VHH binders against 5'-3' exonuclease (pol). Designs and how they scored, part 29

Target 1, 302 residues: 5'-3' exonuclease (pol), of Buchnera aphidicola subsp. Baizongia pistaciae (q89ad1)
Amino acid sequence: MIIYKKNVNYLLIDGTSYLYRAYYAFLKFKNNFNKPCGAIYGMLNMLRSMLLKYPYSNIVVIFDSPQKTFRNELFIPYKKNRPKMPNDLKEQILPIHHIIKHIGIPIISIPHVEADDIIGTLATKLYKKKYFILISTNDKDLAQLVNIHIHVLIGTSNIVLDESKVKKKYGIIPKLIPDLLGLMGDNSDNIPGVPTVGKKTALILLKTFGSLENIYNNIEKIPKCLIKKAKTIYNNLHTYKKLAFLSQKLATIKTDINVNITTKKIKMLPPCTTEISNFFLHYKFYNWNKLLKQGLWLKNCK
Below, E stands for the ipSAE of ESMFold2; O stands for the ipSAE of OpenDDE; V2 stands for 0.75 times the mean of E and O plus 0.25 times the DockQ between their complexes.

## First folded at step 10 (VHH; framework vhh_6fv0_2)

Design g3 (from f4 with Y103F; at its last look DockQ between E and O 0.76; V2 from the best seeds 0.00; counts 0 for: pae E 3.2 > 2)
Fold by OpenDDE, look of step 10:
Structure g3 (fold): chain B 302 residues (1-302), chain A 124 residues (1-124)
Amino acid sequence: as target 1 above (302 residues)
Amino acid sequence: QVQLQESGGGLVQPGGSLRLSCAASGFTFDDYEMSWVRQAPEKGLEWVSTISYSGSTIYYKDSVKGRFTVSRDNAKNTLYLQMNSLKPEDAAQYYCARVWYFFDSSGEWTFDLRGQGTQVTVSS
């Protein structure tokens, strides 16, 4: 299903993804006080682009919290390979939230909950209400959420993933992405997977048996499969069964976070042009301020 | 246990000064942005100020700008609010609050933790 701009009811933005992208894109960008503000500028630039591109969509920005999550509790090494947020980025968060608020975009950040799980939960709730949802992120793992009404926009490539494109990209349907990651692991998140099981082997097994669970239900058949080192794979699957399912669990985006998020609560507000202007002037975004005064900065927005 | 405890409130005359303190415990203080909020009798909760993790960014309510100064000492897990040139309209129960970013359709600051508060009275 092709999503047209007018058919997107909700645009869920992975704010954390945007934040890091903005930060690294504008590392040398400083304000008049010699303070880093590249993340602020970049974030606004990307958000503006989305507002212009999807003027009839409700936009929500979702952020991670710095606190540990259930995944950290389940698996201590989870994301331990990722560097801590730089201090100069961390200090840009408050102004970013400030300006987004005045733009009128709802922001959701829940302590001890990852943005992905919030996105998953919100998307699921909105889906049940028959809305069309577009998720904007650079995290391809969110493709597991893709269905007939939930698509994922990969921000860097401007590619919208529907079910067909997910199948093409991953070689598997969206719902089996966690299973795939459970088998092969995910180095980005330091999810271990099953030793010696790579992507190719994992895909063959999933295509053959249909799910991680069914792979293990049929584990005795593995040595007879047409995979490299089938006996070794069999032994490792057997030995690391718990790890496989743990990895799957870690890779599975939650869709049932216990938070009361209603459509009413995530409704966009009219922009506060005065505060936005003050913000632009403070950071010397003069061109944007000019556009704002001309009514062109948030062109076609609700 | 996660806790915020305010102190430093009291009775002052108009034009007087007070310094409020908020002691945080049970969580990593420097991982959170912090705020001061206040509630006057028969009024709703009102945002006063928010300070970033290191204190490099600060926002104030317009009515307190130039009079109030928020600061923090992360080594002491303490948030401060220096209130100068106090006015009768500043009289309220003042709360230290841990910022929770959940900006809904109300557009207001949200918090997941706040203390019991400290009373500030301004009277001649």
Scores: ipSAE 0.572, ipTM 0.823, lowest interface PAE 1.1, mean pLDDT 92
Fold by ESMFold2, look of step 10:
Structure g3 (fold): chain B 302 residues (1-302), chain A 124 residues (1-124)
Amino acid sequence: as target 1 above (302 residues)
Amino acid sequence: QVQLQESGGGLVQPGGSLRLSCAASGFTFDDYEMSWVRQAPEKGLEWVSTISYSGSTIYYKDSVKGRFTVSRDNAKNTLYLQMNSLKPEDAAQYYCARVWYFFDSSGEWTFDLRGQGTQVTVSS
């Protein structure tokens, strides 16, 4: 369901997750030079949908940078298992940045900083100014940012996650998601966690003791807990304490990176219709160009 | 140490040509989009062009389209700017930049790494 959200002041879009979704949805889509352009089309399709759904929100797109971050310095295998970006997707990135700029949507990408940390920092700064923020992403880790002012839309779902929905869906309150990942790890990011501790066990420990720190402050009470195989879990928690806290640190989104961004700097600009039209014609998006010339493609843009 | 070093600037008559080079070192050049930017006296930085990592896609500022050509040689870690039909308005300090970012809504261009620049002077 498409629901207009009149109370959302800022919509922060995880551009990297949108790129991959668009790419794999339109793998066979090619331009007039027989080059793949499905990521371009799919990205624009999703962004237009968000412009229409949230006509009063200020939209910002955030992309990952290819450079190493502090997490790579802390833990070399971090995100090692992720495949390299396909070359034909990589070649579509520059056109995507170019068209988004001409539509008037601000793009943020900061060298050596992950998009998650940019999103976390912006969302936190904006909520401290009493703004209501929606984050659109495929990354479930961003659910840790949810509070009374910050909500998250995960994947293609039309369900906006608030605090209660995060707890219902993930079994834990948002602020403890890094603690959960510190215990169970995250195979997609090569975050190791504690061996033999899975989601079920990690949730029991967190519900019993309240935090990763409290689990370790009360580690001698674990053999008396209700959890199955408490002896094995006690031994692994004791042995792999440093790994648990490293994993928690890797999973924690920064909310205080040095980003000199004011609300003035992230305000949407008027579209450059001539450049958008030239772009649509180049990629054979003729129906969109017709809508653009009729004033219907960008009708609700600020 | 990561570094970009521009060269090839100089004095040229209106209508003349120059070829700028940018030597890159200390990073994997092939993995980055590259930009040319310029700065005239008492002016801010002005975006000129951006080229994709393989060279297959190139965008130019309107005022230089048809006169300037960007290319790259990834085997030599070098970015090039061929400037033809030079005008007095093109006189500026020219910089190459790794990773072009448009990070604010004011339309200001920014980059994570740029060289020291090379001066282009168009003398009547």
Scores: ipSAE 0.390, ipTM 0.760, lowest interface PAE 3.2, mean pLDDT 84
ESMFold2 (binder alone), look of step 10: mean pLDDT 80; pTM 0.791

Design g4 (from f4 with D62K; at its last look DockQ between E and O 0.83; V2 from the best seeds 0.00; counts 0 for: chain humanness VH .457 < .461, pae E 3.3 > 2)
Fold by OpenDDE, look of step 10:
Order: C-alpha cells, then structure tokens, then sequence
Structure g4 (fold): chain B 302 residues (1-302), chain A 124 residues (1-124)
C-alpha cells in the first residue's frame, strides 16, 4: 500500500530511537565550544526531514523516561544488556527538548512508561477516531501495531510497513509478532523466549496453530510436527511455558496506558523563529540559520 | 519515599540576596533535570530556571537572567538557587521541581514532582 503524504494525519516519532541514531551518526560532531552536539544536530536534521516530507501531518515526538517500567519489575534482566546512556548524550537531552518545543512539536514522556507503550496507546486512540497514523522508528518490533490505519516507517531504510509488508518481512501477521518473540526471544531486549526454539520453528508452530495460546492448547501434537528436534521442542515448551508467556508479555506493546492524551493536547504550535535562530547561533549552525531567515528551513510547515 | 524539600526562603529588602536549597531524596538525583518554579499570590505557576543533569546546560527566565544562578551538587542530592538583586516582583513561593517532559499545546515546562516550597518575601 502506497501512503500518500497528504493522507497521514499523525506522525508519531520514536524520539528515543531518533536520539540514539543521531548520537551515533554524529559522534565527532562538536560545536565551536568543543562540546558534543551531534545528537542535537542529528535530531534536528531528522525532524526537519520529517517536517518537510509530511507538511500536512501533525507530528508528535515520544521519549522514554529514565525510570523503571513494569517490564523491569516483571523481569529483572529486561534490557540489562544495554549500556547506560553516555553522559555526553545525556547532556544533550535538555537542549533537544528545548529546541523541539520552540519548533512547535509536542513532546510526550511519561514516568515509568516506555516510549513504545505511549506510541501504542496514542496510535490506538487516534485509530479509533478514524485517523491515519504513521509511526517513525528504528525499532521494527513496533510492527506489531500495524493495521489498516497504522503503518510503520523504518527510518534507516525509508520503508513503510503495511500489513502486507510486515507479513513478508516477519513471515507472520502483525498481531502475532509478540507471540513470535515469546517463543524465539529477543536478544536486543534480553527477552529469553523458549530455549532451542528459533525463528523458523516458532514460525512453523504459529502458522500451524495460530497463536502461542493455541500452541499450548495443542502441545501434545508438537512431537508429530514437521520441525527439527520435535521431541526436544515439546519438552522445552512444556518446561518453559511460564517463560514463554512472560516473554510474550514483555514483547507486547501496551495500548491501554492510562493517560489523558487528547488531540488538542498534541496539536503542533507555530514555530518561534526568534528562539530557533538564537539556538542555531548558539550552536553555530549558521547554514541552518541562513535557511531559517530565508524561510527555507521549515519550508512546508503549517 | 520520593521527596523534594526546599529551604532558605525569608524576608529580604529590595536589592538583597537569598540562597535557596532543595534536598532530594528517594530517587537517583543525577538522573533528572531539575527546575525552580515560583508562584506569587493570585498568579499562576511560573517557570524560573532549569538545569541539566550535570549542570552543563542551564536555562533562565528572561526576567531573572543575570540575577539568579541555579546550580546543583549531585553528591549531596541538592539543588540551589542563588538570588541576587531581588525585586518586589520576585516575591513568591519558590518550589523545586523534577522535570517531566510532557509538552502539550501550552508549551510550558511540566513536572512530575514538586516540593512544599519556601516563601520569599521582598519588602522595604
């Protein structure tokens, strides 16, 4: 399905994903004061690109909080394999929020809630109001949210995932992605899954039985399935049933976070060009300041 | 328990100085950006200053810039506000606040934790 720019009502940006992408893309980027500002520059560059590409869309940026979430409480090893945010990146967060605010883009960060769950919840609410939502992220696991009105833009590839493309990429429909991850695990998030169950086996089982729950409802049939080491898989599924469902739960994006987010609250504001200019001058982004003065930095902005 | 406790307020003459302190407890202080806000009688909450995790980035309200200085000591879990050249219009209840990034259509700073405040009175 081709997504026309004019048809995207809301663009939900995974700000945390953008932040890390920007940081690593511009590691050596420093301002005239020899301060790291690569994340700031990169973030603005990506946001500008989105503003220009989707000039008629309402853009919202969503960030993680530094606080523990329900997933940390549920499973202590969750994301423990990820390094702590570098200090030089951490120090760029305040100015990033500052400039985004002056650009007029609403920012959402909720204590003890992951950005993914905020995105899931907001997308679901907007979907119910018959809006078309595009989620921009580098985390492909958000593909589980994809439906007829919610698509996912993978920022690094500029690929938009609809239901058909998700099925092609994952080999399974969007709603079963958590089930898949529950079985095979997710190393990036340190989700364990079921031992010895890989992607191929998980896909076969899900295609055969339709869901994780139904796999276990039919667990006695597993030894007869056309999978490698079927008996071993059977035993592991049986032994690690709780772990499978825990892994599924960890991999499931919440869509029911109890927050009062309305369309009015996430409306973009007009940009404050004076503050933006001051910011650019402070960080010696002279080229951008020139473009701003010419009305070309936010050329297609509302 | 998560808590912020302000101190250092008082009565001062115009042109005088005060130093406010905010003691944080119950959370990792250096994981949060911190702010000072104030509320004068019959006025709404007003943002004064925000300081980054290490203090390397600071923003001030225009009306207090050059007179107020925010700082923090992460080892002591304490936030400070040095207020010089105080004016009558600076009189307010001053609060220490933990920054919460939820910018809605109002475009204002938001906070998920705030202390009980300390009263600053400026009078001749």
Amino acid sequence: as target 1 above (302 residues)
Amino acid sequence: QVQLQESGGGLVQPGGSLRLSCAASGFTFDDYEMSWVRQAPEKGLEWVSTISYSGSTIYYKKSVKGRFTVSRDNAKNTLYLQMNSLKPEDAAQYYCARVWYFYDSSGEWTFDLRGQGTQVTVSS
Scores: ipSAE 0.742, ipTM 0.885, lowest interface PAE 0.7, mean pLDDT 92
Fold by ESMFold2, look of step 10:
Structure g4 (fold): chain B 302 residues (1-302), chain A 124 residues (1-124)
Amino acid sequence: as target 1 above (302 residues)
Amino acid sequence: QVQLQESGGGLVQPGGSLRLSCAASGFTFDDYEMSWVRQAPEKGLEWVSTISYSGSTIYYKKSVKGRFTVSRDNAKNTLYLQMNSLKPEDAAQYYCARVWYFYDSSGEWTFDLRGQGTQVTVSS
């Protein structure tokens, strides 16, 4: 059953997140020449699903830049534990960009800017113009962007997260996610946080004092009955104050990057069905080519 | 310093051949798709070809397919364009470019880095 989501004006897709999800979902998928094409297939499958589910939305795909960003300048270990992209995934990138272009979906990647910051800035700009935005990503840190008009899909979930659902699922309101990470850190991004402060303690402190800044302005008021080992936590908060605020800064998505990205520049183009068909034939996606020729591959797409 | 430097242009007769080179420095060359673009007098930039990071996948503009061959040598940080069966309409300033993904209303790629270019002239 097709469910139309006509209340979403813009769908912002974290393309790098989609790329890795597609790659690892189809590691064994190869074409006739024993060359990997699973990321190509998986990416197209996910994008087609979004095109069908959101036929009235303007879809944009955002990719990370390989260049260093301000976060790498602030904290050298930031994301350094991430493995280098596998060579057989790198082989599939150009075909993926080629087909997305011919489907008519705009791609954005900005040198020295993380995709998260592009998404945050675009979502905020569109929100100020009274549009409704859905962000689709594997990165749960993007939940910090959620407000009345900005919602997120995380991972493979079909549940759209609004403010209430972010608070229920993650224990904190969206705008305080950077403060939470400032305290507890994030091992996956090598964001340090405050030693000995975990998620439970960080949530208690934030619910009590309202922000990282307020915690530190009221550090002497942390009662022992509120948290276990309050003296140890107090000492570590005091000792690692600069690290807490560095961690918060690393975790905060920018919403104000200076780029000339207008709604005209991110408008979808009509698909080029001849080029899509040639692509499907080249990769032996014969069932999809049949659907395309029948007008069923892009059905309900605008 | 991030740089692209094209060379190998010159004057050829129709039907002739040229081989262009582009030396890259100051960035991790094998992390980028690379393109050749060209600009004739009084015209905008025209996309010619794009090659994947490894060279395993190449796309050409229809008018040059079969006549032009792009390759890259990642050990030498160099991009190549072999141009055969040259026509008067191929005369242009040729640039190698690092791709920046940003569509405009034309539906073409946007490029974040270009060299100064090398001139290709096709005589008589």
Scores: ipSAE 0.380, ipTM 0.757, lowest interface PAE 3.3, mean pLDDT 84
ESMFold2 (binder alone), look of step 10: mean pLDDT 81; pTM 0.805

Design g5 (from f4 with Y32W I58T; at its last look DockQ between E and O 0.90; V2 from the best seeds 0.00; counts 0 for: pae E 3.2 > 2)
Fold by OpenDDE, look of step 10:
Structure g5 (fold): chain B 302 residues (1-302), chain A 124 residues (1-124)
Amino acid sequence: as target 1 above (302 residues)
Amino acid sequence: QVQLQESGGGLVQPGGSLRLSCAASGFTFDDWEMSWVRQAPEKGLEWVSTISYSGSTTYYKDSVKGRFTVSRDNAKNTLYLQMNSLKPEDAAQYYCARVWYFYDSSGEWTFDLRGQGTQVTVSS
């Protein structure tokens, strides 16, 4: 399905994803004070690109909080394999929020809540109001949110995932992605899954039985399935049932975060060009300042 | 329990100085960006200053730039606001607040935790 720019009502940006991408892309980028500012530059560059690409869309940027979430409490090893945010990146967050604010883009960051869950919740609310939502992220796990009115843009590839493309990529429909990850695990997030159950086996089981729950409702049939080491898989499924469901839960994006987010609250504001200019000059973004003065930096903005 | 407690307020003459302190407890202080906000009588809550996690970055309201300095001591779980050259218009209840980044259509800062505040009065 081709998504026309004019048809995207809301563009939800995974700010944390953008932040890390920007940081690593511009590691050597420093300001006139010899302070790291690559994340700031990169973030603005990506946001500008999106503003220009989707000039008629309402853009919202969502960030993670540095605090622990329910997933950390539920499963202590969750994301423990990921390095802690570097201090030089952490210190760029305030400036980034500052400039985004003056650009006029709403920012959402909720303590103890992951950005994914905020995105899921907001997308769901907007969907119910019959809006078309595009989620921009590098995290493919957000594909579980994809439906007729919610698509996911993979930022690095410019690929938009609709239901058909998700099915093609994952081999399963969007709503079963958590089930798949519950079975096979997710190394990136240190989600364990069921031992010895790989992607291929998980897909076969899900296609056969329809869900993780239904797999376990029919667990006695597993030894007769056409899968490798069926007896071993049966035993592991049985032994690690709790772990499977825990893994599923960890992989499931929440869509019911208790936060009062309305369409009115996430409306974009006009940019404050003076503050933006001051910011650009402070960080010696002279080219951007020139473009700003010419009205070309946000050329296609509302 | 999660708590912020402000202190250091008082009565000062115009041109005088005060140093406010905010003691944080019940949470990991260095995991939060912190702010000072103030509320004058019959006025709304007004943002004054914000400081980054380590204190390396600070922002100020234009009207207090050059006069106020925000700082923090993470080892002591304490936030500070040095206020110099105080003006009558600076008189307000001053609050320490944890930064909650939810910029909505109002363009204002949102905070999930504030102290009870400390009163600053500027009068000749």
Scores: ipSAE 0.750, ipTM 0.891, lowest interface PAE 0.7, mean pLDDT 92
Fold by ESMFold2, look of step 10:
Structure g5 (fold): chain B 302 residues (1-302), chain A 124 residues (1-124)
Amino acid sequence: as target 1 above (302 residues)
Amino acid sequence: QVQLQESGGGLVQPGGSLRLSCAASGFTFDDWEMSWVRQAPEKGLEWVSTISYSGSTTYYKDSVKGRFTVSRDNAKNTLYLQMNSLKPEDAAQYYCARVWYFYDSSGEWTFDLRGQGTQVTVSS
């Protein structure tokens, strides 16, 4: 029996996306020493909300590392147009790791590995063990991981995306999202795609031929299939074939990274209330410390 | 190749001071949170201190708070541990480590140790 609606076994949190959301939501938030602590506050606020909303789920937070990955070796401009992390956000990371540990939530960060690939690998392993997984992230590319047992919560939406909702929102089934990005590219990650092929054209081609591979196996049919700019699009698809498949590769989340991540190693621990209280007092979160002492701030995992 | 080289250990009397250094090479030093860890004879690895990327935030094991100070110089790729008021229980091999946040259900951090460490000995 598949009872997917309320029985999330694992909640995988994209910690880096939570950091940025918290930071920009609370830019003016500072402690009594006029030091920025808005990312700390916002991160705790979001994590508490998830603990309360998913009281029976095992929560795991995954962070990016700052080191280059295989994608940077594959395509040097990959993500080069992204701004660097602000220094005052970077300095809030260690306190955030510290408090997440004392709450009892496992953290995963692997040098030279993107959080997407850690999440993809974990979700796939847990899926094979018959668990239901919810992924919480701002990264739309993680929608490619959605299947019957893996769902995604994107951004601040309360709408959980299953396969049907991914198709409605993005125009394509989850498994074809890398193919879509292989054609249209992704400006935010500096993934090139095929020149002159935008989302509308890419969707037509994928709906007609089913995959990036099939598009190229049937490339001679394309001049008659497209309504507008068919000759230019055909020429660019032909000329930039290698770039299309490179772009697809860059957009494909790995599900097979070589790490020993077992169910036992990602089990939540009991919270250390004393250390959480000391943290709240240090950052002047007095209302939260009162709630903590009253047993109203945390819910222990089951 | 990633290298971490610890130095500055030695013999001191109780109440004495030492300053440990850790020279880093082969990686971008200011991309990493760094830790000092220690290992006493016939004991396991024990966390001592952790420092943020810029050095502005530090955490200490309770038994060393107020006596030890961790710092870093990112221009020189060097991590430091100033140890004051040393006690016999501080005697150990001291290692610097890059912090690896693969936190499992055992409740232990993991650290990327690369060096041979530096010995701190506190006499009777």
Scores: ipSAE 0.391, ipTM 0.763, lowest interface PAE 3.2, mean pLDDT 84
ESMFold2 (binder alone), look of step 10: mean pLDDT 81; pTM 0.807

Design g6 (from f4 with S106E; at its last look DockQ between E and O 0.86; V2 from the best seeds 0.00; counts 0 for: pae E 3.6 > 2)
Fold by ESMFold2, look of step 10:
Structure g6 (fold): chain B 302 residues (1-302), chain A 124 residues (1-124)
Amino acid sequence: as target 1 above (302 residues)
Amino acid sequence: QVQLQESGGGLVQPGGSLRLSCAASGFTFDDYEMSWVRQAPEKGLEWVSTISYSGSTIYYKDSVKGRFTVSRDNAKNTLYLQMNSLKPEDAAQYYCARVWYFYDSEGEWTFDLRGQGTQVTVSS
């Protein structure tokens, strides 16, 4: 929406999501002049698009770190089902960080902290300072952060999700998304949930009882007419109670990470056009270099 | 535990050369970008160079470009800094660091420093 483009104070970009999207969108740039550059090009293309769409916003890119987090300590299989990053994408990360810095966009990556928790903490701090925040990510779990001044763009969608759109799309209000995942699990993160409890059953239970805790406080009050196959689901809720709450905890984004990140540290810098030009010439992005020299690649005021 | 140990510092005349080494242990060395940073007396930490995990990409601070060369030997878990054409302003305690990424509005890399450093002295 045009309204959100003008009123966004901070745009928080899930950099890891953008890396993968860029990489797979530009596989055809493979082996160009003996350097893989498809993810570099795709990342720059997406960031330029966001700079042009949100010319008055401070843009911040947040990356995951490779190190173990508290979630790996809580549940060893957490995210272990994910394939390793392709080596030719991994080789493009340092050049991507280099060019983002010279464009003037701050980057955050904190050892032992997931990007989601950095985004959640930063969005919450900025929200408390009465800023309007847009989060751009492929991770649907970040929809749990949505409130009156925190909105999200998920995946390639052009639709900014506010509270009502999260409820329409996911069937539940944002704050209950961790409870939903506690019941149904999340295969992409190897979060187990409760066996046999899928999305439909989880939504019925949450709409009836209001929270994962309330479901378990009232577990003896679940009538068989409320859900299909009630005996099996009832028994699995009992058997896997600890797993449900572990899954909820794994799915809950932290908003209180102890990080010393001030608004000064996330303010955009003026671009260094000489370094950007050298970078474009190195990767043979000649059309972009022409636009840069004409003042058309980054023409908006900051 | 994670350990980084720098060595190879010493006294050199202006225009001279030194080669610094950094031995890494306690982590998978080739999964990380690595940096050299330095601290002159009564000054803050200054970024010198960063090298990608494979060594395929290297960035240098402008003041050392063409004079310093970073390399890594992942089989030996070792990071190197070849310093040529040394100047008095290069005199500092040199540290290797495992990189973590936070770029503030001052445009500096931030680092997770592990080593004790090695002293480089340039006498004129």
Scores: ipSAE 0.348, ipTM 0.742, lowest interface PAE 3.6, mean pLDDT 84
Fold by OpenDDE, look of step 10:
Structure g6 (fold): chain B 302 residues (1-302), chain A 124 residues (1-124)
Amino acid sequence: as target 1 above (302 residues)
Amino acid sequence: QVQLQESGGGLVQPGGSLRLSCAASGFTFDDYEMSWVRQAPEKGLEWVSTISYSGSTIYYKDSVKGRFTVSRDNAKNTLYLQMNSLKPEDAAQYYCARVWYFYDSEGEWTFDLRGQGTQVTVSS
């Protein structure tokens, strides 16, 4: 399905994903301010791009909180393999939030809740109201949210994932992505999965039985399946049943976070050009300030 | 338990100075941006200042710029507000608040934790 820009009602941006992408993309970026500001610049650059590409869409930026989440409590090793946020990045967060605010984009961060769960919940609520939602993120696991009204824009590739493209990419429908990750694990998040079960085996099992639950309901049939080391897989599935379901749960994006998010609360505000200009001047983004004064910072030049 | 406790308020004459303190407990202080807010009688909550994790970035309300200074000591889990050249308009209950980024349609600072406050009175 071709997504037309004007048909996107809401653009949900994974702000944390954008933040890290910006930080690493502009790691050496220093202006005459002589402070690390690459993440600030990169974040604004990406947001500007989205504003220009989707001028009729309501944009919302969602960030992680620094607090532990239910996943940390459920599984202590969860994301422990990820490095702590660098201090020079951490110090850029306040300015980023400041400028986004003055651009008029609503920001959502909820204590003890991951951004992906906020995105999932918000997307689901908006979906129920018959809006079309585009999620912008570098995390491909958000593809599990894809349906007829929710699509995912992946990173810099400008590839929009619909149901067909998700199936092509993952080999499975969106709703079974958590099941897949429950079986094979996810190294990026330090989700264990079932030992010796790889992507290929997991896909075969899911295609054969339809779900993780049904795999276990039919576990006695596994030794007869056309998979490598079927007996070993059978034994491991038995031994690590709890781990499989735990992994599935960890990989499942929540869509029912108890938070009062209304369409009114996430409405964009008019930009405060004075504050934006002051910000640009402070960080010596002179080119952007010039464009802003010309009314071209948020518009394409013809 | 997670808690913020303000202190240092009092009665001062116009032009006087006060130093407010906020003691944080029950959470990792340096993982949070902190703010001072105030509420005068019959007025709404008003943002005063916000300070970043290490204190490298600070924002002030325009009306307090040059007079108020926010700082923090992460080793002591304490937030400070030095208030100089106090004016009658500064009289309010002052609160220490932990920043929570949930910008709604009003575009205001939001907070998920706030202390009981300390009263600042400015009178001749």
Scores: ipSAE 0.670, ipTM 0.860, lowest interface PAE 0.8, mean pLDDT 92
ESMFold2 (binder alone), look of step 10: mean pLDDT 79; pTM 0.791

